# VHH binders against Band 4.1-like protein 4 (epb41l4a): the designs that were tried, part 2

Target 1, 289 residues: Band 4.1-like protein 4 (epb41l4a), of Danio rerio (Zebrafish) (Brachydanio rerio) (o57457r11to299)
Amino acid sequence: FYCEVLLLDESKLILTTQQQGIKKSTRGSVVLDYVFSHVNLAETEYFGVRYCDRSHQTFWLDPSKTLAEHKDLIATGPPYTLYFGVKFYAEDPGKLKEEITRYQFFLQVKQDVLQGRLPCAFNISAQLAALAIQSELGDYDPYKHTAGYVSEYRFVPDQKEDLEDSIEQIHKTLLGQVPAEAENNYLAIAKTLEMYGVDLHPVFGEKQAEYFLGLTPVGVVVYKNKTQVGKYFWPRITKVYFKETQFELRVLGRDCNETSFFFDAASKTACKNLWKCCVEHHTFFRMPE

## First folded at step 7 (VHH)

Design p02 (from m05 with G54S)
Fold by ESMFold2 at other seeds, look of step 8:
Structure p02 (fold): chain B 289 residues (1-289), chain A 123 residues (1-123)
Amino acid sequence: as target 1 above (289 residues)
Amino acid sequence: ELQLVESGGGLVQAGGSLTVSCAASGFTFSDYAMGWSRQAPGKERELVAGITSSGYTYYADTVKGRFTISRDNAKNTLYLQMNSLKPEDTAMYYCAAGDEGTYTIHPDEYDYWGQGTQVTVSG
């Protein structure tokens, strides 16, 4: 067994049979423990390790299964590529107990912004990027930070010169913020964005109308044409069910009546993955306080 | 023929512990969600604990912290470890099974039930 675990700081952790004794019969929890120890995490419950199948669909490594039982992972290698990341986004990252946990959240959310998963308006993009530069480079120094220095870094998917100019101007105002402070300020802004911590799954409703279900820290959100058309908080969800390609979400309304919503996934595999992720979120977040 | 057979019930003093188990046959156990429900005389049946095919657990508030559900897929057996038992826990305890997609607070959403095992807690 040979795998590379890509970490959020862009480094790699190599896990092999020879070095760690990891075999296909090894449980996923053992792999996770090696990764968590490597990054020195105590607050591990927010994090997981992902893999991609041949169809580029992502799945979380299941800690309770052996590596051999992850058939779609095993089919991709050797070598295997795993991705460390935040699985359950804390609603308020500022309340995380340890700095290293907040640092990993900062790295994850920075990646979410860069890859377009967390859309930001121009002014928010500039603020976030300036905080990221403050964390990376420290205080603005006109002797070190020559014209165009921001262009050497990537913060958003479509980074143009007017944004880079704004980033520079804001960086100049952050004088004195230490890296941890800048990172915490980054998270304090990012947590308020609509798509913060949203795990999107494509589904179809009646007449094959296309929707997305977003699994979020507070509940399940239904999107149509990038617009929220439904929001169901975890404590109000009383049933999550799938059979074949059909997914059912049952919610308790304010009138104490329950209503079921039905969706179809593109495949049995997609439906089961949606169900599993939804149950995992419900288990983690059903009591948000 | 799908069968669920509970065992391990009996009389126990308040504050005591008891393990009930459920032997399953006639289906692929690891593919099913499993649960324990109970019904005391004159009361509606309530789901006490559930465990998905993937091992995610759910507990009723009345037993959280005192009861533990577990499954042994190699032995096709479901367990309920009951600690700190109270007279209010006196009931017939039923093993339940639902297909792999089952995750619900409602006992009636499970497809199959056993005959039950009586647990009696005396003060």
Scores: ipSAE 0.638, ipTM 0.831, lowest interface PAE 0.9, mean pLDDT 91
Fold by ESMFold2, look of step 8:
Structure p02 (fold): chain B 289 residues (1-289), chain A 123 residues (1-123)
Amino acid sequence: as target 1 above (289 residues)
Amino acid sequence: ELQLVESGGGLVQAGGSLTVSCAASGFTFSDYAMGWSRQAPGKERELVAGITSSGYTYYADTVKGRFTISRDNAKNTLYLQMNSLKPEDTAMYYCAAGDEGTYTIHPDEYDYWGQGTQVTVSG
């Protein structure tokens, strides 16, 4: 067994039979424990390890199953590629106990912004990028940071000169912020963005109309044409059910009446994955007030 | 033919602990969602805990932090560990099974039930 785990700092952790004794009979939890130990995480409940199947769909490694039981992963190698990341986005990452946990969240969210999964308006993009640069470079210094220095870094998918000028101006205002402070401020802004921590799943409604279900820290959000058309908080969800390709979500209204919403997934596999992710989110985020 | 048989009930003092179990047969246990419901005399049936086919658990607010549901797929057995028992926990406890996709707070969404095991908590 030969596996590469890509970490959020772009480094790799190599896991093999020879070095760690990892075999196809090894449970996913053992792999996760090696990864968590490597990055020195105590608050591990927010994190997981993903893989892609040969059709490039992503799945979370199941800690309760052996590696052999992950058929779609096993079919891709050896070698195998796994991706460490945030599985459950804390609603307020500033309340995470350990700086190392907040740092891993910062790396994940920075990646989400860079790859377009977390869209940001111009002014927010400039603020976030300036905080990221403050963390990387420290205080603005006109002798070290010559004209165009921002262009050496990428913070957003389409980084143009007017944005880079704004980033530079904001960087100049951040004097004295140490890396951990800048990273925390980055997260404090990012957590307010609409797509923060949203796991999107394509589904179909009536007449095969396309929707997305977003699994979020606060509940399930329904999107049509990039517009939020429904939002159901985790404490109000009383049933999550699937059969074949049909997915059912039942919610308790303030009037004490329950309503069921039905969606179709593109395949049985997609439906079961949506169900599993939704149950996992509900289990994690259903907290008393 | 699906069969669910509960055991382990009995009389226990308030503050005490008890484990009830459910032996399952006649089906592929690992493919089913399982749960525990209870019914006291004169009360409606209440789901106290559930566990999905994948092992995800949920609890009624009245038992959260005190009760633990678990399953052993190799032994086709469902468990409920009940700690810090109160007189209000006195009820007949029923094992329930639902299809693979079941995740719900409602006992009537489960398709099969056992005959129950009595748990009595005295003051």
Scores: ipSAE 0.652, ipTM 0.866, lowest interface PAE 1.1, mean pLDDT 91

Design p06 (from m05 with D108E)
Fold by ESMFold2, look of step 7:
Structure p06 (fold): chain B 289 residues (1-289), chain A 123 residues (1-123)
Amino acid sequence: as target 1 above (289 residues)
Amino acid sequence: ELQLVESGGGLVQAGGSLTVSCAASGFTFSDYAMGWSRQAPGKERELVAGITSGGYTYYADTVKGRFTISRDNAKNTLYLQMNSLKPEDTAMYYCAAGDEGTYTIHPEEYDYWGQGTQVTVSG
């Protein structure tokens, strides 16, 4: 067995039979424990390891199953590629107990912004990027940071010179912020963005109308044409069900009546994955601890 | 032929602990969601705890922190560990099974039920 685990700091961890004793009969929890130990993470409940199947669908490694039982992963290799990341986004990352946990959240959210998963307006993009530079480079120093230095870094998908100029000006105002402060300030801004912590799943409604279901820290959000058309908080969800390609979400209204919403996924595999992710979110965010 | 047989009920003192079990047969146990419900005299049946085919657990608010549901897929057995028992927990406890997609607070959404095992908490 040979795999590479891609970490959020752009490094990789190599896991093999020869070095760690990992085999196809090894449980996912053992793989996760190696990754969590490698990054020195104690608050592990927020994190997981993902893989892509040959159809480019992503799945979370299941800690209770053997690697062999992850048939869509096994079909892709060897070698295998796994991706460490935040599985459940804390509503307020500032309340995470350990700095290393907040650092991993910072790396994840920075990646989300860079890859376009977390859209930001120009002014927010400039603030976030300046905080990221403050964390990476420290205080602005005119002897080290010559004109155009921001261009060597990428923070957003569409990074133009006017944005880079704004980033530089804000960086100059951040003197004295240590990396941990800058990273916490980054997260404090990012957590307020609409798409923070939103896991989007494409689905179809009546007459094959296209929707997205967003699994979020507070509930399920339904999107049509980039517009939120429904939002259902986890405590009000009373049933999450799937059969074949049909997905059902049942919610308790304020009038104490329950309403079911039905969607179809593109495939049985996509439907089961949506259901599993939804159940996992409901379970995690319904627990007070 | 699907069968669910509960066992382990009995009389226990308030504050005590008890484990009830459910032996399942006639189906691929690992493919099913499982649950426990209870019914006290004069009360409607309520779901106490559920566990998905993949092992995700959920609990009624009245038992959170005190009860633990678990499953052993190799032995086709469902368990409910009940700690810090109260007289209000006195009821007939029923094992339930639903298809793999089942995740619900409603006992009527489960397809199959056992005959029950009585749990009586004194004091």
Scores: ipSAE 0.685, ipTM 0.872, lowest interface PAE 0.9, mean pLDDT 91
Fold by ESMFold2 at other seeds, look of step 8:
Structure p06 (fold): chain B 289 residues (1-289), chain A 123 residues (1-123)
Amino acid sequence: as target 1 above (289 residues)
Amino acid sequence: ELQLVESGGGLVQAGGSLTVSCAASGFTFSDYAMGWSRQAPGKERELVAGITSGGYTYYADTVKGRFTISRDNAKNTLYLQMNSLKPEDTAMYYCAAGDEGTYTIHPEEYDYWGQGTQVTVSG
């Protein structure tokens, strides 16, 4: 057995039978524990490890199953590639107890912004990128940071010259912020963005109309043409059900009446994955601290 | 034929603990969602705890932190560990089974039920 776990700092953790005793009969929890120990996490409940199948569908490694029971992972290797990341986004990452946990959230959210999963308006993009530069480079220094220095780094998808000029101007205002402060300020801004912590799943409604279901820290959000058309908080969800390609949410309204919403996934595999992710979010965000 | 047989009920003092179990047969246990419901005299049946085929659990607010549902797929057995028992927990406790996609607070969404085991909390 040979796998690479890609970490959020772009480094790799290599796990093998020879070095760690990991075999196909090993449970996912053992792999997760090696990763968590490697990054020194105690607040592990927010994190997981993902893999992609040959159809490019992504899945979370199940801690309760053996690696052999992850059939779509096993079919891809050896070698295997796993991706460490935030599974459940804390609604307020500032309330996380340990700085190392907030650091991993910062790395994840920075990746989300860079990859376009967390869209930001121009002014927010400039603020976030400046905070990322402050964390990476430290205080602005005109003798170290020659004109155009921002161009050597990528922090947002659309990083053009006008944005980079704004980033530089903001960086100059951040003197004295240590990396942890800049990272916390980054998260404080990012947590307010609409798509923060949203896990999108494509689904279909009547007449094959396309929707996305967003699994979020507060509930399930329904999107049509990038517009929110429904929002259902976790405490009001009373049933999450699937059969074949059909997915059902049942919600308790303020009038104490229940309403069911039905969607179709593109495949049985996608439907079961949507259901599993939804159940996992419901159980996580309904549990007391 | 699908069979669900509860056992382990009994009389216990308030504040005490008890484990009930459910032996399942006649179906592929690991493919089913399982649950525990209860019915006190004169009251409606309520779902106490549920566990998906993959092990994700749900608890009624009245038992959170006190009860633990678990399953042993190798033994086709469902368990409910009940701690810090209160007189209000007195009821017939029923084992339930639903298809793999079942995750709900409503006992009527489960398809199969056992005969029940009585739990009585005194004191």
Scores: ipSAE 0.661, ipTM 0.863, lowest interface PAE 1.0, mean pLDDT 91

## First folded at step 8 (VHH)

Design q02 (from p06 with G54E)
Fold by ESMFold2, look of step 9:
Structure q02 (fold): chain B 289 residues (1-289), chain A 123 residues (1-123)
Amino acid sequence: as target 1 above (289 residues)
Amino acid sequence: ELQLVESGGGLVQAGGSLTVSCAASGFTFSDYAMGWSRQAPGKERELVAGITSEGYTYYADTVKGRFTISRDNAKNTLYLQMNSLKPEDTAMYYCAAGDEGTYTIHPEEYDYWGQGTQVTVSG
């Protein structure tokens, strides 16, 4: 067995039978424990390891199953590629107990912004990028940071000169922030963005109308095109059900009436994955801590 | 022919603990969601705990922190550990089974029920 685990700092952890004794009969929890130990993480409940099948659908490695039982992973290799990341986004990452946990969240959210999964308006993009530069480079220094220095780094998908100028001006105002402080300030801004911690799943409604279901730290959000058309908090969700390709979400309204919403997934596999992710979110976020 | 057989009920003093079990047969246990409901005299049946086919659990507010649901797929057995029992927990406790996709607070969404086991908590 031979796999590489891509970490959030863009480094790789190589796991093999020869080095760690990992075989196809090994449970996913063992693989997860190696990854968590490697990054020195104690608050592991927020994190997981994912893989992508040949159809480009992503799945979380199930800690209770053997690697052999992950059929769509096994079909892709050897070698195998796994991706470490945040599975459940804390609603307030500032309340995480350990700095290393907040650092991993910072790396994940920075990636989300760069890859376009967390859209940011111009002003917010400039603030976030300046905080990321402060964390990486330290205080602005005119003898080290010559004209155009921001262009050597990428923080957002469409990084143009006017944004880079704004980033530089904000960086100059951040004197004295140490890396941990800048990273925490980054997260404090990012957690307020609409798409923070949103796991999107495409679904279809009546007459093949396309929707997205967003699994978020506070509940399920329904999108039509770019417009939010429903928002249902975890405590108000009374039923999550699937059969074949049909997905049902039942919610308790403010008027104390319950309403069911029905959607179809593109395949049976996608439907079960949506259901599993939704139940996992409900389980995780309905508990106080 | 699906069968659910509860056991472990009895008389217990307030503040005490009790484990009830449900032996399942006639179906692929790991493919089913399982739950415990209860019914006290003069009351409607309520779902007190559920556990999905994937092992995720949920609890009624009235038992949260005191009751623990678990399953052993190798033994086809469902458990409910009840701690800090109160007289108002006195009821007939029923094992329930629903298909793979079931995750709900509503007992009527489960397809199969056992005959029940009586739990009586004395003051």
Scores: ipSAE 0.725, ipTM 0.893, lowest interface PAE 0.8, mean pLDDT 91
Fold by ESMFold2 at other seeds, look of step 8:
Structure q02 (fold): chain B 289 residues (1-289), chain A 123 residues (1-123)
Amino acid sequence: as target 1 above (289 residues)
Amino acid sequence: ELQLVESGGGLVQAGGSLTVSCAASGFTFSDYAMGWSRQAPGKERELVAGITSEGYTYYADTVKGRFTISRDNAKNTLYLQMNSLKPEDTAMYYCAAGDEGTYTIHPEEYDYWGQGTQVTVSG
């Protein structure tokens, strides 16, 4: 067994049979524990390790199953590639108890912004990028940070000169912010963005209309054409069900009537993954009432 | 030919503990969601605990912290450990099975039921 775990700081953790004794019969929890220990996390419940199958579908490594039981992972290698990341986004990262946990959230959200998963308007992008620079480089120093220094870093998908000028101007105003403070301020802004902590799953509705289901810290959100068309809070979800490719979400309305919404996933594997992720979110964030 | 047979019910004093179990046969146990419901005389059946095919658990508010659902897939057996029992827990307890995708607060969404085992809490 030979595996590379990509960490949020862009480093890799190599896990092998020879060095750690990890085999296909090893449970996912053992792999997760090696990763969590490596990054020195105590608040591990928010985090997981992902993999991609041959069809580019992503899955979370299940701590209760053996690696061999992850058929879609085993089919991809050896070698195997795993991705450490935030699985359950805290609604308020500022309430996380340990600085190292907030640091990992900062790295994850910074990646979400850079990869376009967390869209930001121009002024928010400039603020976030300036805080990221303050965290990484420290105070603005004219002897170290010469004209154009922001261009050496990427913070957003479309980073043009006018944005970079704004970033530099804001960075100069942040003198004295230590890295932890800048990272906390980054998270305080990012947590207010609409797509913060949203795990998107493509689905089809009636007439094969395309939707996305977003699994979020507060509930399930339905998107059509990048527009939110439904939002169902975890405490109001009374049934999450799948059979073959059909997914059912049943919701208790404010009128105390229940309504079921039906969607199709592209495959049986995608449907079961959607169901599993949804149940995991429901279990983590809210209990059924 | 799916069959569910409960056992372990009986009389217990308030504050006591009891484990009920459910032996399952005629299906691939690990592929099914399992649950426990209860019904007191004159009352409607309520789901008290569930455990999905993937091992995720649910508890009714009235039993949370006192009851623990678990499954042993090697023995095809479902368990309910009941601690700190109250007279209000007195009921017939039924084992339930639903297909792989079942996750619900509603007992009627399960497809198969056993005949039940009586739990009586005195005091």
Scores: ipSAE 0.694, ipTM 0.875, lowest interface PAE 0.9, mean pLDDT 91

Design q03 (from q01 with Y58W)
Fold by ESMFold2, look of step 8:
Structure q03 (fold): chain B 289 residues (1-289), chain A 123 residues (1-123)
Amino acid sequence: as target 1 above (289 residues)
Amino acid sequence: ELQLVESGGGLVQAGGSLTVSCAASGFTFSDYAMGWSRQAPGKERELVAGITSSGYTWYADTVKGRFTISRDNAKNTLYLQMNSLKPEDTAMYYCAAGDEGTYTIHPEEYDYWGQGTQVTVSG
């Protein structure tokens, strides 16, 4: 068994039978524990490890299943590639108890912004990028930071010179912020963005109409044509069900009547994954911290 | 033939603890969602706890923090650990099974039921 786990700091953790004794009968929790220990993480409940199948569908490694039971993973290798990341986004990452936990959230959200999963307007992009530079480089120093230094780094999709100029000007104003402070300020801004912590799943309604279901820290959001057409808080959800490709969400309305919404996933595998992610979110976000 | 047989009920003083069990046979236990419901005299049946085939749990608000549902797939057995029992927990407790996609507060969404085991909390 040979596996690379890609970490949020862009480093890799190599896991093999020879070095760690990992084999197909090993449970996912053992793999997760190696990763959690490697990054010195105690608040592990927010995090998981993902893999992609051959169709580029992503799945969370199930801690309770053996590696052999992850058939879509096993079909991709050997060798195998796994991705460490935030599974359940805290509504307020500033309330996380340990600095290392907030640091991993910072790395995840920075990646979300860079990959376009967390859209940001120009002024927010500039603020976030300046905070990221402050964390990585420290205080602006004209002796070290020569003209155009921001261009050596990527913070957002399609990063242009006018944005880079704005980033530099804001970086100059952050003098004295230590890395942990800058990272916390980054998260304080990012948590207010619409797509923060949203896990999108494509689904279909009547006549093959395309929707997305967003699994979020507060509930399920339904999107049509990039606009929100429904929002159902976790405490109002009374049933999550699947059979074959059909997914059902039942919600308690403000009028105290329940309504079921039905969607189709592209495949049985996608449907079960949507169901599992939804159940996991419901379970996690119904528990008090 | 699919069967669900509850056991472990009895008389318990308020504040006490009790574990009820459900022995399952005649189906692939690990593929099913399982649950416990209860019905007191003159009241409607309510789901008190559910557990998916993957182990994700759901508790009614009235029992959250006091009851724990668990399953042992090797022994085809479902458990309900009941702590800090109250007189209002007095009811017939029923084991339930539903297909793998089941995750709900509604007891009618489960397809199979046992005969029940009586739990009586005095005091």
Scores: ipSAE 0.674, ipTM 0.873, lowest interface PAE 1.0, mean pLDDT 91
Fold by ESMFold2 at other seeds, look of step 8:
Structure q03 (fold): chain B 289 residues (1-289), chain A 123 residues (1-123)
Amino acid sequence: as target 1 above (289 residues)
Amino acid sequence: ELQLVESGGGLVQAGGSLTVSCAASGFTFSDYAMGWSRQAPGKERELVAGITSSGYTWYADTVKGRFTISRDNAKNTLYLQMNSLKPEDTAMYYCAAGDEGTYTIHPEEYDYWGQGTQVTVSG
């Protein structure tokens, strides 16, 4: 067994039979424990590792199953590639108990912004990028940070010169912020963005209309044409069900009546994955703080 | 063919503990969601706890923190550990099975039921 776990700091953790004794009969929890230990996490409940199948569908490694029982993972290798990341986004990452947990959240959210999963308006993009560069480079210094220095770094998907000029001006105002402070400020802004912590799943509604279901810290959000058209909080959800490619979400309305919403996934595999992710979110986020 | 047989019911003093179990046969147990419901005389059946084929659990608010649902797929057996029992927990307890996609607070969404086992909490 030969596995590369890509970490949020862009480094790799190599897990093998020879070094760790990991085999296809090893449970996912053992793999997760190696990763959690390597990054020094105690607040592990927010995190997991995921993999992609040959169709580019992503799945979370199940800690209770053996690696062999992850059929779609086993079919891709060896070698295997796993991706460490935040599985359940805390609604307020500033309330996470340990700095290392907040740091990992910062790395995840920075990646989300860079990869376009967390869209930001121009002014927010500039603020976030300035905070990221403050954390990376420290205080602005005109003798170290020569003209165009922001261009050497990537913080957002469409990083043009006008944005980079704004980033530089904001960076100059952050003098004295230590890396941890800048990272916490980054998270404080990012948590307010619409797509923060949203796990999107493509589905079809009536007449094959295209939607996305977003699994979020507060509930399930329905998107059509990138517009939110429904929002159902976890405490109001009374049923999550799938059969074949059909997914059902049942919600308790304000009038105490229940309504079921039906969607189709592109495949049986996608439908089961959507269902499993939804059940996992419901289980995690239903509990009071 | 498909059969669910509950056992372990009985009389218990308030504050006590009891484990009920459900033996399943005639189907691939590990592919099914399982649950416990209860019904007191003159009352509607209510879901007590559910557990998916993958082990995700859901508890009624009235039993959360006191009851634990679990499954042993090797023995085809479902369990309900009941602690801190109260007189209002007195009911017939039914084992239920639903297909692998079942995750709900609604007992009527499960497809198969056992005959039940009586739990009586005195005091």
Scores: ipSAE 0.701, ipTM 0.883, lowest interface PAE 0.9, mean pLDDT 91

